# Ledger of designs, part 75: VHH binders against p49116

Target 1, 238 residues: p49116
Amino acid sequence: EGPLLSDTHVTFKLTMPSPMPEYLNVHYICESASRLLFLSMHWARSIPAFQALGQDCNTSLVRACWNELFTLGLAQCAQVMSLSTILAAIVNHLQNSIQEDKLSGDRIKQVMEHIWKLQEFCNSMAKLDIDGYEYAYLKAIVLFSPDHPGLTSTSQIEKFQEKAQMELQDYVQKTYSEDTYRLARILVRLPALRLMSSNITEELFFTGLIGNVSIDSIIPYILKMETAEYNGQITGAS

## First folded at step 5 (VHH)

Design t5 (framework vhh_brivekimig_d4)
Fold by ESMFold2-Fast, scan of step 5:
Structure t5 (fold): chain B 238 residues (1-238), chain A 121 residues (1-121)
Amino acid sequence: as target 1 above (238 residues)
Amino acid sequence: EVQLVESGGGVVQPGGSLRLSCAASGFTFSNYGMSWVRQAPGKGPEWVSSISWSGGYTLYADSVKGRFTISRDNSKNTLYLQMNSLRPEDTALYYCARPGYSEDQSGFDHSSQGTLVTVSS
């Protein structure tokens, strides 16, 4: 048996929409987020272990963890996305919505708390200087989570998660051999991902794409996209 | 095709300095941590130093700490090892390596051919 992930799974290259507008708008933010989401789904689809679980299980896993994968992708691609600028634009929009009495105070509080959690997560990952190999295996650990409700094949999913953890451990031990506790520092970041609301992520990043439709409702269609259609989504090509 | 090409090895007297370079191609260099490893004649390989993908985190073997500096230039896909206050026991074949699972279980999925550093009169 070979490794869970190949070199191709470590490469995670986001192509941003161009040109970047002088003033950020909902369309640019949603297109950028959509490209990252589709890149994340393509990444998952390409893993042989994931394919081996079968279509129904694949759909259920991604529906359960897409927000975790997306958030890891935001942290990994924070520089190429200028994520801090995007979040500042979202905050500005929310402050204008308060002034215009368009949103309830409770909803604004929930959204601002989500933005704070996201910023803290991305900051912690940046401080740890997580590399591409580490990100690939962290994404694999969250993808192969056996503990989501309604999953079948949980034993096999758990085996793949354990394999991901073992391969991450081996990489970290060899690359960062003098930092005995690096793996522990990395892994304790993961539980925070489950505290972030997928509904709020949809409102912040996907309003222009899905309207009032849930991301988990479109996941089966994204996973079934032909390669050419999928490449069009992540690069903006027709 | 992944390639790692080294330069900078040579003969130097004790107390001298050398700078090793490793030019990487065939992969997204900025996504990977990188390492320097050395092997003295008749001995097994010894890890020397590692650097994270961004250069924000560096690690050194106790034997070289304070004397060697690892760095990288992601815009040039190049890894460096600045070696100061060289000692005869630093004499070895030095090679750069990309850590990972390898088919032979060496712990490096790619390494260079190495460059010889000799510290003597």
Scores: ipSAE 0.013, ipTM 0.594, lowest interface PAE 7.2, mean pLDDT 85

Design t6 (framework vhh_brivekimig_d4)
Fold by ESMFold2-Fast, scan of step 5:
Structure t6 (fold): chain B 238 residues (1-238), chain A 121 residues (1-121)
Amino acid sequence: as target 1 above (238 residues)
Amino acid sequence: EVQLVESGGGVVQPGGSLRLSCAASGFTFSNYGMSWVRQAPGKGPEWVSSISWSGGYTLYADSVKGRFTISRDNSKNTLYLQMNSLRPEDTALYYCARPGESGDLSSFDYSSQGTLVTVSS
């Protein structure tokens, strides 16, 4: 069998909503985040190894790791999204909520800590100058995580994760051949993704999309979408 | 289809300079780290230089360090190699390369034609 990922899986192009508003608002942020989420899910579904695990396993894996995939996507697409500007707008909104005494101070602290962790992660990835091939394999490593509670057939998932790790190593060793420690620097960034709360990510980025329904609840629906439906969500095409 | 088209090679005297270009198409150029690889007659391929997707990180073989500069223009989908203080030992066919699917140097996706650099007196 060939490689885990093809060149098609390395390409990851986010199309931002248009027209861009004069001022950032919740609707623009949620639409941008939704497009990234749908692009990430479509990316995962296109992988032959992922398809081979079957529908139930696919749903369980994506439910377990969507926040990690989304966060990697935020880091990868940070410039296209103007992520720093989006995060600044969110912080400003939270500061206004404090002033109006609308939210618990403890909750605001949790949310602000999450934003700081997200900024630190994205800055680390930017400093390492992670390329598109490296991002594709990092996403594959988190997708094929055998260690989430409740997963079945974990041995096959682990084999696909090992294949992703091996192919990433081969790429880094060829492309950055004189930087012996680059792979280690990249891989030690991944555990930080597990420290970020999916509930807080939903609150920050998806308030306009899901209302009172969790991302966990809509994942099976997203994974079953027709290609045209995915394209509509990713590009905003009617 | 991934297509890499090199240009800028030619004949120069020792101590001369050349600038190689590689026009990339068929993939999202800005998503990939890129490399220059050369092959002298009767020898295997030798890695010369690599550049990260953003251009922020560069690497050079010891044999060219201080003489060659790799750069890229993502808006033009073009990779460059500025070669200064050229030596007869730099005579080779130069290939623009994107890492391929397997783990060895021969697995690079690169032009079959390359661009010829001849350094002769």
Scores: ipSAE 0.014, ipTM 0.551, lowest interface PAE 7.7, mean pLDDT 84

Design t7 (framework vhh_brivekimig_d4)
Fold by ESMFold2-Fast, scan of step 5:
Structure t7 (fold): chain B 238 residues (1-238), chain A 121 residues (1-121)
Amino acid sequence: as target 1 above (238 residues)
Amino acid sequence: EVQLVESGGGVVQPGGSLRLSCAASGFTFSNYGMSWVRQAPGKGPEWVSSISWSGGYTLYADSVKGRFTISRDNSKNTLYLQMNSLRPEDTALYYCVRPGHSEDLTSFDPSSQGTLVTVSS
C-alpha cells in the first residue's frame, strides 16, 4: 500500500477575499473563515484512506473534528489571513460590547479565554516553525481519531491514525535530523485543540454563514458538494 | 429584540410553486447568515437551506436541491425561499432562522410562528 498522504495533500492554499477592507467587519471575517472551512473539508475528502471508510464514517469523523481541523488551518494560514489583526478586531468589538452593556460578563470571559487559547496555540506552532508536511500529517492525525463516541470502523480509523503518526515521524526524523525532540514538541500541542469550544468558534467566525444551525449539522451537505460547487465556495463565487 | 416574520405559505397542487418571505427586524440583517428550517407534522425539524450574509454562499438539503432557491435582499431586510416542483413530502411549517437562537436542530425551538406549506391534490 502507498503512503497515507501524497504531495497533493501537502498543498494547502487559502485564497483570501480581495481587497482587504480598511476596517475589518463580520463580512470579511466570515468570508475568510468560510473559505478556510470549505478548503479543509475538501482536503479531507481528497484523501483515499478517508474515502475508503465510506460516507457514514466520513460524516461522523468530520462532524467530530471540524473545529480541530479549522483551528489547525487558522494556525497554518495565520499570515495569509492576518489572523492577529482579525483577533484584535474581535477583541476591540468585545470591549465595546462591555462598555455598552450588550453582552453578559460570563459570555465575554468565555470568548476572551477562547481567543487567548487560540492565540497561544497559533504562536506555539509559529515558534516551532511547523512546515506544510507537518501540518498535513497533524490534520490527518486529528481527522483519523478513533476515540469519538458513536464511531464504527474504529480499528481501521486507528490504523490510519497510526500510519499518519509513523509517516510524520519518518518525515521529521529525516528532515530535522539534528532535532531529536522536535516530534514530541509538535505532538504535545494537539490535546489543546480539544479544549477549544466549537460553539465559540462558530460565534467568532461563522455568524454570517449558517444561521443558528451548527456547522456539524451542515457537514453532511458540505461533504457531498460537487467539485464545481466546492470551487465556487473556495474562490468566493457561488 | 430580534423579530422574524415568515409569510407566503399556502395550499398548492403537486408540481406547483410558492415563494416564502421572512421579514427581519431588531438586528443588522446584512451581518448574518440565514437559514430555512421546516417541520412536518409528527416529525423533527429538518434543515432546508442556508445563505451567507452576502448571498455568495448557498447550501441546500439533498431533498430540495435543484427545486428550491434561497435568496436575500439586504436593502429590505428580507429572506426568500423560492419553491418549485413541490411534492407532498414538502408539506411542513417553514421557519426562518438567524445565528444565536439555538445551537443545533435537536435544540430547535423557534420564537416565530412560521408559515404553513401544504402540498395536496
Scores: ipSAE 0.012, ipTM 0.448, lowest interface PAE 8.2, mean pLDDT 83

Design t8 (framework vhh_brivekimig_d4)
Fold by ESMFold2-Fast, scan of step 5:
Structure t8 (fold): chain B 238 residues (1-238), chain A 120 residues (1-120)
Amino acid sequence: as target 1 above (238 residues)
Amino acid sequence: EVQLVESGGGVVQPGGSLRLSCAASGFTFSNYGMSWVRQAPGKGPEWVSSISWSGGYTLYADSVKGRFTISRDNSKNTLYLQMNSLRPEDTALYYCARPGYGSSDEFDYSSQGTLVTVSS
């Protein structure tokens, strides 16, 4: 049966748009977020266990968890993205929207609370010093979640999630052998991912990505991309 | 492919110091936690110390705590073990290791080992 993940699944390299503009704009933020989203989906589709579930199940799983995968990716890539700078630019954009009377006070409050939750999550992960193996298995645990509404093959998904949990436990016990409670500290962070609204994530990071098309609509397309097509998207070749 | 190459072992008097180095290649070193393991003559392997991917978190066996310091330089893909106040019982082959993952109880990759001898 072998391990759920290979060493290739631990490597997670985000290539940022270059050069970074002096003043961040919606286009740069959207392109950066899109690259992370595409990298995350390409990562998921490369897992043999994921492929074994079939295209319909694959699409349903990623539609259910893309926001959780994306948020884990933001935490993992926070330094290469200069995430704090991106979040500051988003806040500045929101303040401009207030002055243009485009958003209600209630909506602004919801968006700011989402940004604070995201910052809290990323800070928690940074303080725990989560490594590449731990991130790979946390993403696998999130991906193979059997408890989303409307899923089929839930028994098989549950078995893959349990395998991810067992392999994470084995890794943590070997690497951090004297820290008996490290795994528990890591796993209690995961429920926070489900408290974050995918609609608000979409508005903050994917405004202008593809006009009137939602992330939900592009997921099947991304999952069907050949490696060459994926590379064309990520490099911005046009 | 993955390679771990150690250096810095030798003979030292009790109370002396040695610094071990482990040069890593073939993987993204900065993404992985790393460990030092030792094996004394006629004994099984003993875990000595571990360090997180960023160097922000370190762990030590009780037998070496306060005397040994694990560190890393991610820009040089190198792991270090600074050994101070060495004792005869620290005599062993020292290995650097990248922990494995999955249902295995073994390290994924380890070096060939470097001999540390503490004698008067």
Scores: ipSAE 0.014, ipTM 0.576, lowest interface PAE 7.0, mean pLDDT 83

Design t9 (framework vhh_brivekimig_d4)
Fold by ESMFold2-Fast, scan of step 5:
Formats: C-alpha cells, sequence, structure tokens
Structure t9 (fold): chain B 238 residues (1-238), chain A 119 residues (1-119)
C-alpha cells in the first residue's frame, strides 16, 4: 500500500521570473501566478494515488479544487513571491480602474473583500509556521475532496483523503509532540479556502495574460503536459 | 501611439507551413504578454495562442496545439507564430493582440495578416 506521499512530494520550489521589473505590472504578476499554478498541477499529477483515479477523474478533481491548491501555494510561497508587494500592486491597479470608471463599486468591494480574505488566510498560515510536510498533506486533503458536485469514484477519493489526514496526524504528532492542539489549529484553516471565489482569483492573478481563456479551460492542457514542456513553464525556456 | 504590424501571411497548401511576425511599437513590448487571435470568414474571433512577457509561459487553443508555436524576441520588439501542418480550417485573418488590464479584452486594433490554406 505504502504512504500516500513520499519525500519527493514535499519538495515545492517556485522559480520566479527573472529579472524582476522595477515596477510590478499585471503581466509579471500573471507569469508568477501561472508558474505557481503549473507547479501545483504538476505536483498533483505526480502522486501515484491521483494517477490511479484516471484521466477524467483527475481533470474533474483539479477543476474543482485548483483555486484551493493555488491559494495554499500562495501561502506556502508568499515569501519567495513577495506576495504582499504583489497584492499592493493589484490594489494600485484596482484604484486606477476606479478612477477610469471601468469597474462598478460593487465589483470593487467584492475584489477588495477577496484580497482581505487572502491576506488573512496567508497571515494565519504564517503565524502557525506551517512546514513543507504539512503543506503537502493539506494540498492532498484539498485535492482528494470527495464532496464536489459531478464526481464519480467518490468512495475511492474519500479513502485517499482519509489517508492524507491520517498521515498528516502521524507527522504532526511525531514532529510537534509538545503541541497537542497543532493539528486542530491547522485543519480549521481549510474551510476558508472554499469561501474564496475562483472567478476573483482568476481576475486578480491571470486576466492580463489569459484574457478570454478561463483557468477551467486550460486545466486539461496543463495536466497533459510533457516533462520537457512542464520544465519550460516552471524554469523558463532554458 | 501603439502600433502592431503583422506580416508573413500568404497562400499555402494543406500540410504546409508559414511564420507570422508582429512588429510592435509605441509601448514597452517586454513588459506585456502577447497573443495571436484569428477570424475566419463568416465567424467571430478565436483566440489562438498567448505568450508571457518573458517567453517563459505559453498557451495554445486545442485546435492548434502541437502544430503552432508562439515565440518572441524582446530585443526586436517582435512576436512570432510558427504554423506547421496547416489545415483548410486555419484559413483566417490573423491578428497580433496586446492584452489590456484586468478590465480589457484582447486589443487587436491592427489590420491583421491573411492566411489562406488551399490547393
Amino acid sequence: as target 1 above (238 residues)
Amino acid sequence: EVQLVESGGGVVQPGGSLRLSCAASGFTFSNYGMSWVRQAPGKGPEWVSSISWSGGYTLYADSVKGRFTISRDNSKNTLYLQMNSLRPEDTALYYCARPGDSTEPFDYSSQGTLVTVSS
């Protein structure tokens, strides 16, 4: 049977675009976000249990949870990305959109509320000092969610989620033995991920590059990428 | 003034190849992701491919995946589309497009370049 995740699945290294522009622009932000999304999807497809579910199930799971995986990735890579600086740049862009009368007040409010929820989530994870093993298992719990509409093989997905939860518990209890309530504090963070709008995430991080193409439409493409193509997307074309 | 000038279109046989170019001026080309959009006779515009500002990230429509390659040369302010294994359904006016901000669609204010695939 073996463990759900190996040490290979703990490694999650985001390579930022270089050089960094003097002033952050929408396209630099989109490329940074796209690299994180690609890294997250490549991480998911490398899990043997995920592969065992088959292509159609894999596509359905990632379409349902990509925003949750992406948000966990933002929290995990917040320092590498200088996420606070990126969010400040997005707010400045949003302010310009208000001045140019391009967005309604209601839409601006929705976007700002999303940014605040994202900041609060990332801050909570930082305060808990979540490590690489914990992030890997939280991503696995999110990935193997049996409760999304339209899924088949839900009993098998649920068993993999349960396995992820059990392995996380074993890890936390052994590694943080003095902190009896750490696991509970970590797990109660996860429901907040489902309250964040995937449409607003898409607008904040992906609109300038993708335009009329949705994340939902490109997921099958990313999941089918060859190793060389994946490497090009993560590290650049060299 | 922002200008996008496409070239490289022409008439080719099915299975043939063409390389499109887009010369950009009036903005900092290296700061923007770029796209190719096409419009076939009697149809609306169809997104074909996009490339990030650095060239590190590329996307393709399913209809062209494996046949077309988007690339750029930031030192020359030029965007390229290498089109291989061309099919009659690839016949269209091809536009170089600059994506706008978070509220703008693709901007293809250019005149385009015509690609015709026929015998």
Scores: ipSAE 0.000, ipTM 0.208, lowest interface PAE 13.2, mean pLDDT 81

Design u1 (framework vhh_brivekimig_d4)
Fold by ESMFold2-Fast, scan of step 5:
Structure u1 (fold): chain B 238 residues (1-238), chain A 121 residues (1-121)
Amino acid sequence: as target 1 above (238 residues)
Amino acid sequence: EVQLVESGGGVVQPGGSLRLSCAASGFTFSSYAMSWVRQAPGKGPEWVSSISGSGGSTLYADSVKGRFTISRDNSKNTLYLQMNSLRPEDTALYYCVKGGYLIWRDEFDISSQGTLVTVSS
């Protein structure tokens, strides 16, 4: 059979909300994050291997890995999003919340640790200078993870993950032929994605824009969207 | 169309317990995070607790942590707040609100009648 990913699956272009506000606010941040999430899910649903698993498996798979896909997307689009500026704004608000005594100090500490881990991950990816093909394959490896609890068709998912790993290896060996250890340096970054809480990601980036609708509840809807509906959502226009 | 009706408030002695309920209608309840907010006499609204649409995630204000438990029954479109070890400072009108708490931002719209909780000896 053909390759797992085509050149069209390497293209990953985030369109930021317009106009740009003079100062960052929660609505802009949440809209930017939602566009990235929609782009990530649209990317996944466009893969023929993903479609072949069927609707129920597709939904379960994305529910299990959306946070990992989203985090890879944040790293890939960090410059376009001005992610460091967004995280600085969140940190400033959290410092104010400590003074107002509105949240558990333990919860604020968990969120600060999460932000630190996210910054560390994005910095490590930037240092490695990960290219668009490498990001596409890393996202595919994460998407086709057979080891999440509750998944069915795990043998087929594992085969697609192994295919993604093989195609990444072939790409890296051909493109970066002089760096024999590049693939290993890239792959050892992936386990960190599973240490980041999806609940904290959801509360940081999504609650303000979608009217506090849970990510679990919108995943089936997004995966069934027609291309026209999807384009309308990511442009913020009717 | 969207309606929220709180109930379960009353007068209790310090150390007592109450369970508040919020009956929701006019929207897909399971798709939305929900929150409890309270307003003491002469004070502004204070966020108390939030729960995700699925019920898998909960958050509490430091003042109620370990004493209050938020829960929901999506089959009955009902939100609950179990209040234990009540203190005089918990005296307030309690409101349920459609929407959750952003960890890095707090924003709630109070539009219902609320239910009164009075903790007195």
Scores: ipSAE 0.015, ipTM 0.343, lowest interface PAE 6.2, mean pLDDT 83

Design u10 (framework vhh_brivekimig_d4)
Fold by ESMFold2-Fast, scan of step 5:
Structure u10 (fold): chain B 238 residues (1-238), chain A 121 residues (1-121)
Amino acid sequence: as target 1 above (238 residues)
Amino acid sequence: EVQLVESGGGVVQPGGSLRLSCAASGFTFSSYAMSWVRQAPGKGPEWVSSISGSGGSTLYADSVKGRFTISRDNSKNTLYLQMNSLRPEDTALYYCVKSGYLPWRDEFDISSQGTLVTVSS
């Protein structure tokens, strides 16, 4: 059988809302984050192995790992997004929440720590100069995680994860043959993604969602959309 | 020019049912997600439900989940909201809105007159 990923899965092009406002606001941050989320889900849906698992399994997998996929996407697209500027604006919004007596000091501390961990992760990936193929395989390893509760077909999911790991190893060994430890440096970064709370990511990047709708509710909605609707979301619609 | 016309509102007792309709014109209806938004007296707009362009995906606010059903007929350019087990807190002007491709990427641009739903004994 063929490779898990094709060259089409390496392409990951985020189109930012334009123009960028002079003062960042919740709507701009949430629209930017939504575009990245849609791009990430469209990417996952395009993988034949993912499609083969079926709708219910696909929904369960993405619900379990969307935060890890989103964080990898933030790292990959950090320059395009001007992520440091967005994070600074989020911090400003959090300060406003304190002034409005909306959030406890303990919660603000948790959120600030999450922002620091996110920035540290993105900086480490930038320092390693992770390429498009490496990001694609890291996302595949995260997507095909067999250890989430409630999953069916866990043996098949594990085989897809192992295939992703093998293909990543083959790619790194061929492309970066002189750096014996590169794969280990890359893989050791992945566990940090699971320490990042999906609830805190939702609060930081998706606080402007209408009607108090959660990402868990949105995921099956996105996964059932037509391809044209997906493309409209990731390019700003026509 | 985009035009949306809501209808089907009325006065109903708690536990009753109503079916709202929204007639759309001036755009390719099947290409856009549609949403229902309500505004109670003295309050801001509250999102109620959304449906994708094809009708394959639906979303509901927690307050209406299990009681309301959103649907669409693309051949008639019409959006529907079936409201069951109505409560006094459902009393509001109900608006349909064109929501780009996803409800959270659009601002609520309420340009129509809406349809009034009153739930009282």
Scores: ipSAE 0.017, ipTM 0.471, lowest interface PAE 7.5, mean pLDDT 84

Design u11 (framework vhh_brivekimig_d4)
Fold by ESMFold2-Fast, scan of step 5:
Structure u11 (fold): chain B 238 residues (1-238), chain A 121 residues (1-121)
Amino acid sequence: as target 1 above (238 residues)
Amino acid sequence: EVQLVESGGGVVQPGGSLRLSCAASGFTFSSYAMSWVRQAPGKGPEWVSSISGSGGSTLYADSVKGRFTISRDNSKNTLYLQMNSLRPEDTALYYCVKEGYLPWRDEFDISSQGTLVTVSS
């Protein structure tokens, strides 16, 4: 009966580690990305519809879509993160590696293509001037995707996705009433998110994690964190 | 002074099991998350598992998930790691560390002696 998302779900404020180092390093990038990941998962966990699906379904949904949520978060927070500066530094490093004739040439090309796709996606979102409400509903559409393998409660997930789509349509039509094609321009951007490799996202942003830990493996435990633990990770509080 | 003493390591065959223990002193054990970190010969430290202060939340590296179980007994100030279905690649010196529930947020100071686990190939 109520709306899928409340005004509190529109607020999405990333707090960056400070100070920014003179030269970007893996630790700074990883901490920044980790804060965005925690913020994204805390956002999802706060949605009543998401909670209603139950713990096992919640874990499966986030495992399936974390890369899409993270990428939407990168686009939304691109200026706060200085994402263009981070990506430029990575590109420069990769170009130097190519000149040295390393055996990982094919991998470097895959990573470069991923960076290009990410830049194009963020640029397209910026050109559309996507607002906070639109981002919130796009994240909800991605989160409540019923078509991932292994999901239970598929019918209920589909209903929540349809509700997200309807509420986004209502918002856009009322707020941008003179732009008849805005909703179509926004929605056509979403398929590109599924073509981006989560493995390459991990390599670019989470290389500061120690050992063989993967984002997929830690998701269930992040989702179980108490609010105080989330706050500590996001703000860097002691 | 914070002191951590690991024990329980040994030589086992592939598929075998071991239970590691870590005796903690010098701090309020139940107030801190604890982790297991390992270091194989010639490699850097690798995070293995973490447990919250209450024991209510646990976290595992992909390489050990489903095989290892972390637990704690706050009444005895002891951390445990139950290792099942051991593989040659699990061969390492194992350390327990204070804090470090999330490996990208905390820095690990491996200052204890550790306990050696050798899995015969």
Scores: ipSAE 0.000, ipTM 0.241, lowest interface PAE 11.3, mean pLDDT 82

Design u12 (framework vhh_brivekimig_d4)
Fold by ESMFold2-Fast, scan of step 5:
Structure u12 (fold): chain B 238 residues (1-238), chain A 121 residues (1-121)
Amino acid sequence: as target 1 above (238 residues)
Amino acid sequence: EVQLVESGGGVVQPGGSLRLSCAASGFTFSSYAMSWVRQAPGKGPEWVSSISGSGGSTLYADSVKGRFTISRDNSKNTLYLQMNSLRPEDTALYYCVKHGYLPWRDEFDISSQGTLVTVSS
């Protein structure tokens, strides 16, 4: 069969809500993060190999890897999001909370460690100057991860992951032919994604969700939308 | 003009069931996500459930998961809320609302009269 990803899977354009407010708030951050999450799920849905795995497998797979996809999306869209400004505002708030003894010191430490790891990851990706094709294949590699607990169809998922790795290798060797170690430098960034807590990501970026709805619930909502409907949502059609 | 008309409310004993309906007009019903929102006496509005335009996707507030079922009939331009195992704390005016982009994030505009649900022993 054809390639795992097409040129359409390289395009990843995040449209931010209104200009960043003077004082960052949970609603602006949550809206921005929700748009990125939606874009990430829409991206995954557009992959024929992903669709071929079937609805139940798709839901289980994305529930297992959404935090890795989301973090890659944060790195890829860091400039558009002004992510450094958002993270700086969160850090400042947490430091003030420590001084005022408003939050548990242990919790604040966990959240700050997560922010530092996120900043390190995004800085590493920026230093490597990861391009759109490389991001698309890295997202495919984490999406088609056969080793998450509770997954079924692991042999087929592994096959798609290997295909993603093969196509990434081919792309990097052709595009960056003089940099023999680029692929290795890119791939060794991926394990860091699994060390980041999805619970802390949810607290940092999705506190503004209505009705205490969880990302676990949002994922199947997005994945079960009709094709025309999710295309309408991403373009803002009404 | 967008019009939403809720019906089906009433008085029911704890553990009982009610089915709410919302008749929609003035827009292409199947193109919009729809939600149920309730407002208990003396409280602010609380989001209850959302459904995508096709009906393929649903979301529920933690307080109603497993008890309420949202559904729609696009051929009749009607939204439904099946409420089972009703509790006194479900007592509220229930409203249907039309959603924009990202229905789990959008604020809802309550412009209709709603339908009253009273759960009392």
Scores: ipSAE 0.472, ipTM 0.774, lowest interface PAE 2.1, mean pLDDT 88

Design u13 (framework vhh_brivekimig_d4)
Fold by ESMFold2-Fast, scan of step 5:
Structure u13 (fold): chain B 238 residues (1-238), chain A 121 residues (1-121)
Amino acid sequence: as target 1 above (238 residues)
Amino acid sequence: EVQLVESGGGVVQPGGSLRLSCAASGFTFSSYAMSWVRQAPGKGPEWVSSISGSGGSTLYADSVKGRFTISRDNSKNTLYLQMNSLRPEDTALYYCVKAGYLPWRDEFDISSQGTLVTVSS
């Protein structure tokens, strides 16, 4: 059996909306985030092992881990997105909302704590200088998580996760042979992803796009999109 | 030139059924998701249902789950909405739309005439 991921699965290119507005607004932030979400879903769909699990299992896996995949995508694409600028605009909006009593102080505190956790995660990944191959395997490790409740085929999922871990280890040991502890430093970052609230991610990046329907609810639709339809969502062309 | 033409509306009594159709032209129908959106008198547009390009995935508003069924025939470039157990609150002008960036966005590109559904006793 061949490798879990091919060179095509390492490629992860985000196309940003153009032109960038003079003042960042919710529409631009949400469109940028949506493009990243769709890119992440399409990436998962392209993996033969993922397809081999069958539709029900595929959908359940992505429903359970979309926030982890999205957060890894934010870290990987932080520079192309100018993520620091987007987060600064969100913080500015929150500060103004506090002064005008438009949002509750308790909710603002939760959102600010989430932004701090996100910044810490992205900074740690940047400091480690995680490459595209490493990101691809980290995404595969979180995608093929056998420990989410309600999953079927957990034995097969675990085998794919183990294969992802083994291929990552082989890559790191060969590419960064002088750095004995690199793999351990990378892997210890992953538990933080499960502490990130998917509800707060939705509020920060997808406000005004979904109404009363959650990201979890639209995932089955996204995973079954036709290629042309999917490309239209990623680029905004349709 | 993208064109969408809705039909199948009419007047029915509560508990009745109607089947709406949307004839699409000017684009590769099977490559795009489609949605049904309705606008009740004096209200803004409300998303009702969406279907993927292949027809393999469907989504419904909570207000219509279990009562409405969206389907498509890609060989005929036609979208359908089967409406069962109709209620007075289902009274609206119904539009089909080519799915936008996200099917749940507040804004829809409504460029067609729609078809009127009236549920009254």
Scores: ipSAE 0.000, ipTM 0.178, lowest interface PAE 12.1, mean pLDDT 81

